# Designs tried in a protein design chat: VHH binders against Phosphatidylinositide 4-phosphatase SAC2 (inpp5f). Part 2

Target 1, 352 residues: Phosphatidylinositide 4-phosphatase SAC2 (inpp5f), of Danio rerio (Zebrafish) (Brachydanio rerio) (a8e7c5r167to518)
Amino acid sequence: YKIFMDSDSFYYSLTYDLTNTVQRQGELGKSDQPLWKRVDDRFFWNKHMIKDLVDLQAPQVDFWVIPIIQGFVQVEELVVNYNESSDEERSSPETPLQEPTCVDDIHPRFTVALISRRSRHRAGMRYKRRGVDTDGHVANYVETEQLIHVHSHTLSFVQTRGSVPVFWSQAGYRYNPRPRIEKGERETMPYFASHFEKEVETYKKLVIINLVDQNGREKIIGDAYLKQVLLYNNPNLTYVSFDFHEHCRGMKFENVQTLTDAIYDIITDMRWAWVDQAGVICQQEGIFRVNCMDCLDRTNVVQAAIARVIMEQQLKKLGVMPPEQPLPLKCYRIYQVMWANNGDTISRQYAG

## First folded at step 4 (VHH)

Design e3 (from b3 with L109F S111D; framework vhh_h_nbbcii10_fgla)
Fold by ESMFold2-Fast, scan of step 4:
Structure e3 (fold): chain B 352 residues (1-352), chain A 128 residues (1-128)
Amino acid sequence: as target 1 above (352 residues)
Amino acid sequence: QVQLVESGGGLVQPGGSLRLSCAASGFTFSYSSTYSLGWFRQAPGQGLEAVAAISGSGGSTYYADSVKGRFTISRDNSKNTLYLQMNSLRAEDTAVYYCAATYGWDYEFPDEDSFDYWGQGTLVTVSS
């Protein structure tokens, strides 16, 4: 399937539903319904622009309505090669050292795709109010899906990000604005509950990863979030707090690993969606909902780290990567660039 | 050990240009696109002021209103170096300029508390 970019942040495909994850597409099953009737409304950015054509129920329009998402798409083909000057053929009796013999197909290959879908709710993000609104929608809500494709296998892992779902604001566009809580816990609860009831309906279980600083000016938001989660008392929510600033001091690669190691069992138990030509092999059991104060750079770093753990498990399960080795350095560099592009694109959509 | 070393400061006349560089050691930009970098300054008798910041991949930038349109922040991951191109310099730009680094950064207004590693500073003097 071919994916097109309509502008710096809008994407569409003539043959693939970009609004739904692989798992949601499978759950919809075999259907004779036109594509536009199967899309996830949260991410169907052009729905209202074509409403009159849809309402007319013209038979021809059913085949020409193309859903557009706002967000990010990048696809890369990666080769598992632990040495860029790999010379494994030298040990082969059939491959003399003097012959030009290296071909790309000697090493395992896989495709990685990264798709981020910005919610159409709360469009126009250059305003003072963040958090949750009276409809239960949160600012900066994005669903990110990482896809691995190898031969007939398609594997998918999904995470979400979004603003802390309390009523909070940060004044204007002035330097060092202090965040504040706009409503108490009692007034907030119906809207907090509305947000998480929708999330539980869609994703079943949520693991909240809160990256808001536990000291300084962000603490008020983190404290409000934890208190609201505890008062809500929903068994489908798991709350994890990670002091990003404190743990990532020293610029050591092991600092983000502290988080991924601590939640390794949760990551592994969540699993991933796995489909082949015969059908569904495995389903993702829940989702990570990751936030910082505005769900930007810190959130992107943590989501990338979690997604990397999943990808390495997937590649080892498929036999594409050796069981006791990390990603090859060249693969890791391309992977880091993909996730950096994702974070920067999302940040620009909310900054400008 | 993480170390940041600034260079390129000096005396320049009003309306002139300078390019500051910050060389990083103890980590690599090409392996850690997750690291955000910034420039802060401190004028004589004043507090520390955020000047510019750039995200891990270089896609997101911040500029203080006082320098917008005059200064450009950039990074070269292959050289492990951060740059600040300073054009149309004014007397009020006279300050010690500090290179700073952190692991992750929000696009909204970075402050001193957001950055963990700091260079020793380089003096920029704008005068005739």
Scores: ipSAE 0.000, ipTM 0.368, lowest interface PAE 11.6, mean pLDDT 76

Design e4 (from b3 with W105S L109W; framework vhh_h_nbbcii10_fgla)
Fold by ESMFold2-Fast, scan of step 4:
Structure e4 (fold): chain B 352 residues (1-352), chain A 128 residues (1-128)
Amino acid sequence: as target 1 above (352 residues)
Amino acid sequence: QVQLVESGGGLVQPGGSLRLSCAASGFTFSYSSTYSLGWFRQAPGQGLEAVAAISGSGGSTYYADSVKGRFTISRDNSKNTLYLQMNSLRAEDTAVYYCAATYGSDYEWPSEDSFDYWGQGTLVTVSS
């Protein structure tokens, strides 16, 4: 599959549906319909083009409408080599996603791809009001999918991020921007419920990872979120709080391991999507929905850490990586760059 | 131990340019870094004001209305250094400029209260 970038943050493919995860594509089944008729509407950024072509009654609309996402795409081919220095040569195949030749004594190889899909809803309203709107859409909503490809195997793990789905805003002063809750629990509930009913329909079960500071100015939003989750009382929602600033102060990225260790069983039980030539091997059972107040970088670090745990489990299961060793340093560095690029791109789309 | 050291300040004529640097030690700028970095200034007889900020990943930036279009904030993770490129300088840009860092927060941009680590400052004087 070839993936093209139309501009700095818009991506398309002529043959692959970038709007749907591997699991959703499988759930839709085989279809002779053109790509744009199968897409996930949330991530279909050029949907307006279809309306124009329908209005013109163009006979080839199915041929000319290629779905475009806004977000991030990066693909890397990695070699599992524990003896590799930073200066060692890598194979540079012209088509890195093709199936490797596995006849000779070579180190295991795998492809990792990272795809982030920004919701087309609320794209122009990011700076005035945050949270949920009256249509149940949240600010800063992004679906991120990590793909591993080895031979005939494709494995996928999906996470989402988005604003806390209450009605909130900030005060107007530069040195003292204090968030305020704009509606009470009763007024908020229909829209909170609308958001999570759609999420449960799509993902079945949600593990909420709340990264809002548990003290200081952010606390009011975190308290409102927890209270709303408890009042909503949906058994498909699990709520986890992690005080990122408190635990990760002073450059201690390793403290994110405290979170991933604490939720290791939840991560493992969630599983991943796995398909091969014979069909579906397993499905992802739920997703993580990660949020912070307005701090996209905290969310990116946590999602990267969770995705790394999953990737290492996947690679060990496939026999690509030894069960008792960590990812080789060179692989880990490329992986870190990939996730950093993801965070940078998403932040640019929301900060202006 | 965490330390931020500013450099590049000095005397410049109106319309001129300066590039400020902030070298970080005791922690590393990395691809997984969530440190937000910023520049604040204090003009003679005035309070501290935010000038520019950049997210840990470098993807998000903030600029004060008074400097927007004239100043550019950037970071070089390989050199562990934050920069402020100042163009079309005006007399009102005269101030002591401070480098600041905080872990994992852009929520209160550009609030001073959100930054945990500060440099000693570098003086910029714009005069004709």
Scores: ipSAE 0.000, ipTM 0.328, lowest interface PAE 12.5, mean pLDDT 76

Design e5 (from b3 with L109Y S111D; framework vhh_h_nbbcii10_fgla)
Fold by ESMFold2-Fast, scan of step 4:
Structure e5 (fold): chain B 352 residues (1-352), chain A 128 residues (1-128)
Amino acid sequence: as target 1 above (352 residues)
Amino acid sequence: QVQLVESGGGLVQPGGSLRLSCAASGFTFSYSSTYSLGWFRQAPGQGLEAVAAISGSGGSTYYADSVKGRFTISRDNSKNTLYLQMNSLRAEDTAVYYCAATYGWDYEYPDEDSFDYWGQGTLVTVSS
């Protein structure tokens, strides 16, 4: 599949549906319909072009519309080599190829791809009002898919992020402005429910990971969210709160492991999508919906940590990685750069 | 220990330019880092306000409305240094400028309580 970037943050492919996860593509099956008729509407940024072409009664409309997403795409080829930082590996950098000719025979290889899809709803300029709107759409909604490809195997793991789905706002950024709740619980419930009904229809089960601070100015939003979740009482929702700044102070990424260790069984039970040449082997059972106030840095760190746990499980199951070893350092460095690029791109799109 | 040291402050005339530097020790600036860096200022008789912030990779930036179009934040990972280029300076920009670092802050809400490491500050005076 060939993926093109039309401009900074817009991506398309002539043959691959960038709007749908591997699992959703499998659920849709092979169809005689043109690509644009099979896309996920939430991520179909040039959808308005369809209406214009239909209104013009264009004779070849099916060939003129290529679905474009806004978000992030990065693909990397990685080698599982625990000796890449060793003196032995360093002796080879003088070769024409930076890697040995037989690396494929000595060390397993895999492709990792990261695709983030920004919802076209609530797009454009930054909103003073955040959260949910009267159509049930939330600000800064992004679906992120991590793909692993090895030989004929494609594995996928999907997470989402989006604003806390209550009616809230913040007036500006000077002088530490305080967020406000704009509607009470009763007034909020139809729109909160609308958001989660759409999510449950798409993803079946949701594990909410709320990263808003439990003290200070963010507390009002966290309290409103928890109260609304409890009132909604949907058995398809699991709610997890993690005070990110309290646990991650002192520049220690290891403190995010406290969260991933605590939810390890949930992560493992959720599994991943798995497809080979014979068809679908396994499906992902739900998704993580991760949020903080803006769903930017904190959300990205947590999603990367969860996705790493999944990737290591996937690579071990495929026999690409030994069962009792962590990801090789060189692979981990590239992986961290990919997730940092993802987070930075999403932040730029949201912040304006 | 993590330490941030500011430099480059001083007296400058209105309309002039000044570049602040912040040297970090005890941690490294890298593309794989989620450590965000920012500049905050405190004018005489006023509270602390966020001026600008930059992500670990340098790909995302925040600017206060009062400085947009005039100030540019940047980082040099090889030198472990954060910069603030200040152009078209105004009397209202007179303040002590602080360098700050944190892990995983949000770009829409740069709050002083969200930053864990702080420098001692450098004074910038804009007067004729």
Scores: ipSAE 0.012, ipTM 0.476, lowest interface PAE 9.1, mean pLDDT 78

Design e9 (from b3 with S57R S111E; framework vhh_h_nbbcii10_fgla)
Fold by ESMFold2-Fast, scan of step 4:
Structure e9 (fold): chain B 352 residues (1-352), chain A 128 residues (1-128)
Amino acid sequence: as target 1 above (352 residues)
Amino acid sequence: QVQLVESGGGLVQPGGSLRLSCAASGFTFSYSSTYSLGWFRQAPGQGLEAVAAISGRGGSTYYADSVKGRFTISRDNSKNTLYLQMNSLRAEDTAVYYCAATYGWDYELPEEDSFDYWGQGTLVTVSS
């Protein structure tokens, strides 16, 4: 497939449905329907074009509409090499006819792709209205899919992020803006439930990772979220609170390992999507829904850590990585750059 | 252990320029690319003021209204260093400038209590 960037934050493909995960595409099955009828409406940013073309009875609408997502796409080809040689240095051979046999690439290779899809709902809200709205949509909602490709194998792991789904706001007009809860628990419940009912329909089970600070000005939002989750009492929701500020002092990404170690069994049970030429091998049984107050730097760090655990498990299952070794340093560096680019892109889109 | 060391401060004439540097140790920008960095200042007899901040890989920046259009914040991940380019300096810019680091700046306005590590400060004096 080929993915094109129409502008800094908009992506499209003529042949691949960027709005759907690998697992959702498999669930849709074989269909004679045109691409635009199969897309996930949440991520279909040029949907208005279809309405206008249909309203005008335009001919061949199926061929004119290319689904566009807003978000992030990066694809990297990586080499598993523990000798710290990302690729063997190859100088031009003196004798061309015999030199190819001297340049054997004995190291496994894989493709990693990172795709983030920003919801078209609630776009552009910064400091006025946060959380959930009366349509059940949450601010700053993004679906992030990490893909691994090795020969005929395609593996996928999906996470979401979004605002805490209560009615809250934050003033952006003064120094030290304080968040406020706009509605009580009973008034909030229909919309909170609407959001999670749709999420459960799409993802089956949700593991909520709440990164809102447990002290200080963010506490009011974290307390409201936990209270609402407990009142909602949906067995398909698991709530995990992680005090990011407390555990990640010292600017060390490795401190997030405390969280990934604590939820290792949940990660293992969730699995990932795995498809080969024979069909579906494995399905992802749930999703992590990660939030901080603004779903920016903290959320990105945590999602990267969870996705890394999954990727290492996937590569070991594929025989691309030895079971007793971590990811090679050069692979990890590129991986960190990919996730940093993802976070920076989402941050710019959120900030407007 | 994280350490931040500022340099580049000194005496400068009004209208002049200075470039402040902050060298980080105990973490690396390459492996902690999502960590944010900022500059704060404290003038004699005043409270601490946020001057500029930059997110992980430089995707978002903040500038105080008093310095917009005059100061530029940047980071060099290969040198593990944060910079503040200060142009068109005014007497009101006289202050001790502190480099600060955080792992989760997620507000438009950086908050002092959200930064975990601080340098010792470097004095900038703007006088004729």
Scores: ipSAE 0.000, ipTM 0.331, lowest interface PAE 12.5, mean pLDDT 76

Design s1 (from f5 with S103T; framework vhh_6fv0_2)
Fold by ESMFold2-Fast, scan of step 4:
Structure s1 (fold): chain B 352 residues (1-352), chain A 123 residues (1-123)
Amino acid sequence: as target 1 above (352 residues)
Amino acid sequence: QVQLQESGGGLVQPGGSLRLSCAASGFTFSSYWMYWVRQAPEKGLEWVSTINTGGGSTYYKDSVKGRFTVSRDNAKNTLYLQMNSLKPEDAAQYYCATHIRYTWSDLYEFDYRGQGTQVTVSS
């Protein structure tokens, strides 16, 4: 398949449904619904074409509909080669010259793809009013899928991010405006429940990773979120709070590793989607829903760290990566650049 | 618990050969990937070679490819490094290890390394 970029961060493919994860595409293979009804409505930015094509009596609606997403797509081929030099660690991202390798030297290869899908709901800027709306949609909702491809194997791991699903706002002033809760718990509950009922229907189980600071100006939002989760009392929700400083612009390695180590069993138990030429091998059971208030960099770094743990587990199962040794440094540098590009693109879309 | 014992180092002339051995105990050797790393005077630890559990997949530092061969004998719990065409640049303390880890900062550490064996290349 070929993926096209149309203007600022809109993507489409003539042969691949970018609105659905690998796992959802497999599930849809059991449905008799037309293709255009099987696309994920949340990410189907040109949905209005359906009405126009039907009104014009188009010959075959699913033939004419090419789903367009807004978000991010990047694909890279990585080579597992453990002969990185110390000098190479300081080199440019571009490798201008390679040392000759032995004739019998064969290195495993794999493809990594990152696809981020921004929800078309709440697509406009929300200067003062954030969180959840009366339709149960949240601001800044993005689904991110990491794909690993090796020979005939395709593996997928999906995470989501979005605003804390309470009614809250922040003044549009430059200097550290205090966020405010706009509705009480009783008034909020139907819309909070609506959001999570939709999420549970789609993803089955949710692990909430709350990165909102537990002190200072962000605390009011974190406290409201936790209280609402406790009142909602849904057994399909797991709540994890990780305390970051309000001045943190980038994650310290120690903090990120502490989180991923603490939830390692949760990450492993969630599994991933795995398909080959014979069909489905296993499925992802649940999803991480990661949020912060203003620092989108925290969310991106945490999602990257979780996705890295999953990628390493996947590559070990495929025999591409040693079980007791990490990937070569060059692989991690490319991986970090991919995730940085993802974060930067999402931040620009949010700021626009 | 885990014990690794390197041997086989010594003084050799440039172009000479040495065979290093690493005797492992205290863990299920056949279930672990194994590594050779080295440290020259006033230099950091440098990865040299990796071998998978069954011995079918091997990896080498570019500067030693074609000259060094890593192998293992799971029945004897022993790891080997055959070093041919030795150069002065290969002079170092050689260690075997069961684990090499990279941090988020792209630095690496290794666990369960042995006491090492000294390789000296001079005429």
Scores: ipSAE 0.000, ipTM 0.163, lowest interface PAE 13.8, mean pLDDT 76

Design s10 (from s1 with Y59R; framework vhh_6fv0_2)
Fold by ESMFold2-Fast, scan of step 4:
Structure s10 (fold): chain B 352 residues (1-352), chain A 123 residues (1-123)
Amino acid sequence: as target 1 above (352 residues)
Amino acid sequence: QVQLQESGGGLVQPGGSLRLSCAASGFTFSSYWMYWVRQAPEKGLEWVSTINTGGGSTRYKDSVKGRFTVSRDNAKNTLYLQMNSLKPEDAAQYYCATHIRYTWSDLYEFDYRGQGTQVTVSS
């Protein structure tokens, strides 16, 4: 498939449905319906064109409307070569006489793709109003899918991020303005419930990872979130809090291992989507919903760490990664750059 | 249902050879990487070798490298392990696997349906 990028980080494809995960595409099945009728409405940014074209009685409307997402797409092919240096310095005392296919036979290859889909609901910059709205939509909502492709195998792991789904706000235009809770628990519950009922319908089970600081100015939002989760009492929700600043102190991936170790069984039990030529092999059983307040890089680092654990499990199952050693450092460097680009792109979309 | 049936084990003298086979059914064998793992008495599971879908790429545990050769026949849905220059430390129950799970404590585990095939090395 080909994927095109327009200005402002909009993406489209003529042959692939960018609005749906691999698992959702499988659930929809083979259909003779045009692509735009099968898309996930949350991520269908040019949906307004359908109404305009229908109102104009335009012929072949099904061929004119190509679904466009806003977010991020990056695809990389990685080679598992333990003899290759991590730097660019190359030395070879002999000339390889083997054809390119012989290199593939010796060194496993796999494709990693990272797709982030920003929700069109509440897509504008919100100065004073964050959290949930009266339609149950949250600010800053993004679905991120990591794909691994090897031969006929396609594997997918999906996570979401979004604002804490209570009614809250910040002053705006000031450095680190103090957040405020705008409604009490009773007033909030119908909208909080609406948000999570939609999420449970889509993803079945949710593991909430709250990265809001446990002390200081952000505590009021974290306390409100936990209180609302407890009052809602839905068995499909699991709540995890992690003090990013206390454990990581800006150190990124190394210290976030404390979190991934603590939830390793949850990560493993969630599984991932897997399809081949014969059809569906397994399905992802739930999703991580990760949130922080203002610092989107915390969310990105945590999601990247979880996705890395999953990728390693997937690659070992496919035999691409040996059981007794990690990937070459060059592979991890490319992987880190992909996730950094994802985080930077999402951050720009919400900060601008 | 995934089914794996190992065979070819037995008693052999040190320095001898054995050829193990694994008959696979219930999945698209040609689309999966395959593994050989073993378990010695009083020990945990140990990875031995890996082979890719086409058979062109293989990997081995350091202690068996140069002595063992893994291969596959996708037309027959069968995986093989040729074991030469066998040592007493190679004595174990041998299993073939298509799915490997990784846990923090165990480094790995695998899903298999076969009962394995026993390899005994003694004079």
Scores: ipSAE 0.000, ipTM 0.121, lowest interface PAE 18.3, mean pLDDT 75

Design s2 (from f5 with S103V L107F; framework vhh_6fv0_2)
Fold by ESMFold2-Fast, scan of step 4:
Structure s2 (fold): chain B 352 residues (1-352), chain A 123 residues (1-123)
Amino acid sequence: as target 1 above (352 residues)
Amino acid sequence: QVQLQESGGGLVQPGGSLRLSCAASGFTFSSYWMYWVRQAPEKGLEWVSTINTGGGSTYYKDSVKGRFTVSRDNAKNTLYLQMNSLKPEDAAQYYCATHIRYVWSDFYEFDYRGQGTQVTVSS
């Protein structure tokens, strides 16, 4: 393992920059600078240690500080095999299944990695105040990167999530009280704009997917969000509203396909990062910024569905998967477990 | 009962002017930000302009800035859109609204919209 896990879902690597996406690493270029000097500050959770070591004039700081992210990392090697029994998969094998080498040789294989990076800004437990702050940071901001590796090819697709970037609050932990807007549109605009200007600088174009219910108590937050987007009038922002309660109520998560089908052209036009030994083949042209008010499960389900569409396009482009077939059932189930683990980990970090 | 009634549309030559009005009733008009939106046959629904509750803050679609002016009279519960230097691309059905929602990319839904008023720009 070149990636290590510490307590409380902290991850580090001695050789790989976990704070930067494949695309951002390429944009930074080749550098002989120590790892910690090349990191993305947003996800550099032990940054305070560097300040203390520099202030104390500690020797060879460059070798003492290993960048640590808080979030999630999981890596899986998958085999594209349409002949596997779902009944055999449902059994709980007590020993690892070993496939004969000849069977492994006849089916295409690929590696999937899922990396989630929680922002160090607005760190800490969920409390009354949510949304955007006066520094333009939002509560519960996480960048999630899905990596595909096949032979010499590395492909990456990135999404973000975070609180609706207006000034809003919801009292208490125990009860589910009514949310309220704390500032008007004029007061909110500088901080809303600050947030999205930083996002556009980093990701070029943003497709906002708002999963806040369009009825009941959550509507006030969704309405405030849309009003700010329209007032801001930035051509790099696209706004999509999906009423998760109406489409996916009672845990009918399969209905999220309605959303992915409706935005299929947007998903495809966004593309993905693709590099090989010859260099950069293409770049991701934008990012999905997914939000909900209180239920992190909604955000995770939507991001997983979008990432699955992208992965299938990537695997078909690489010739690893046939053009008119869905992902094999065994691969899909492992993939769903990876995303469920991601969601559970982020939810625990948000809830305290 | 909430009602919004648009008026003032018509046929105008390129470079001409029109003033649209929106008469509001059934709600506390002075408590709402108001929007002008338009829909042309070759386009989806487009946001045009926004005005805050007091009328002191106004916002515009880039293509209409400097040509259109939104205003309101809270005593008369009326919203206005003064349109100058009209272009063929401004031809559309114009609506006033209290809220706009995106359902999908390039598709909108409204809260409290009227029947609209048609603006035609031709020679």
Scores: ipSAE 0.000, ipTM 0.153, lowest interface PAE 15.5, mean pLDDT 76

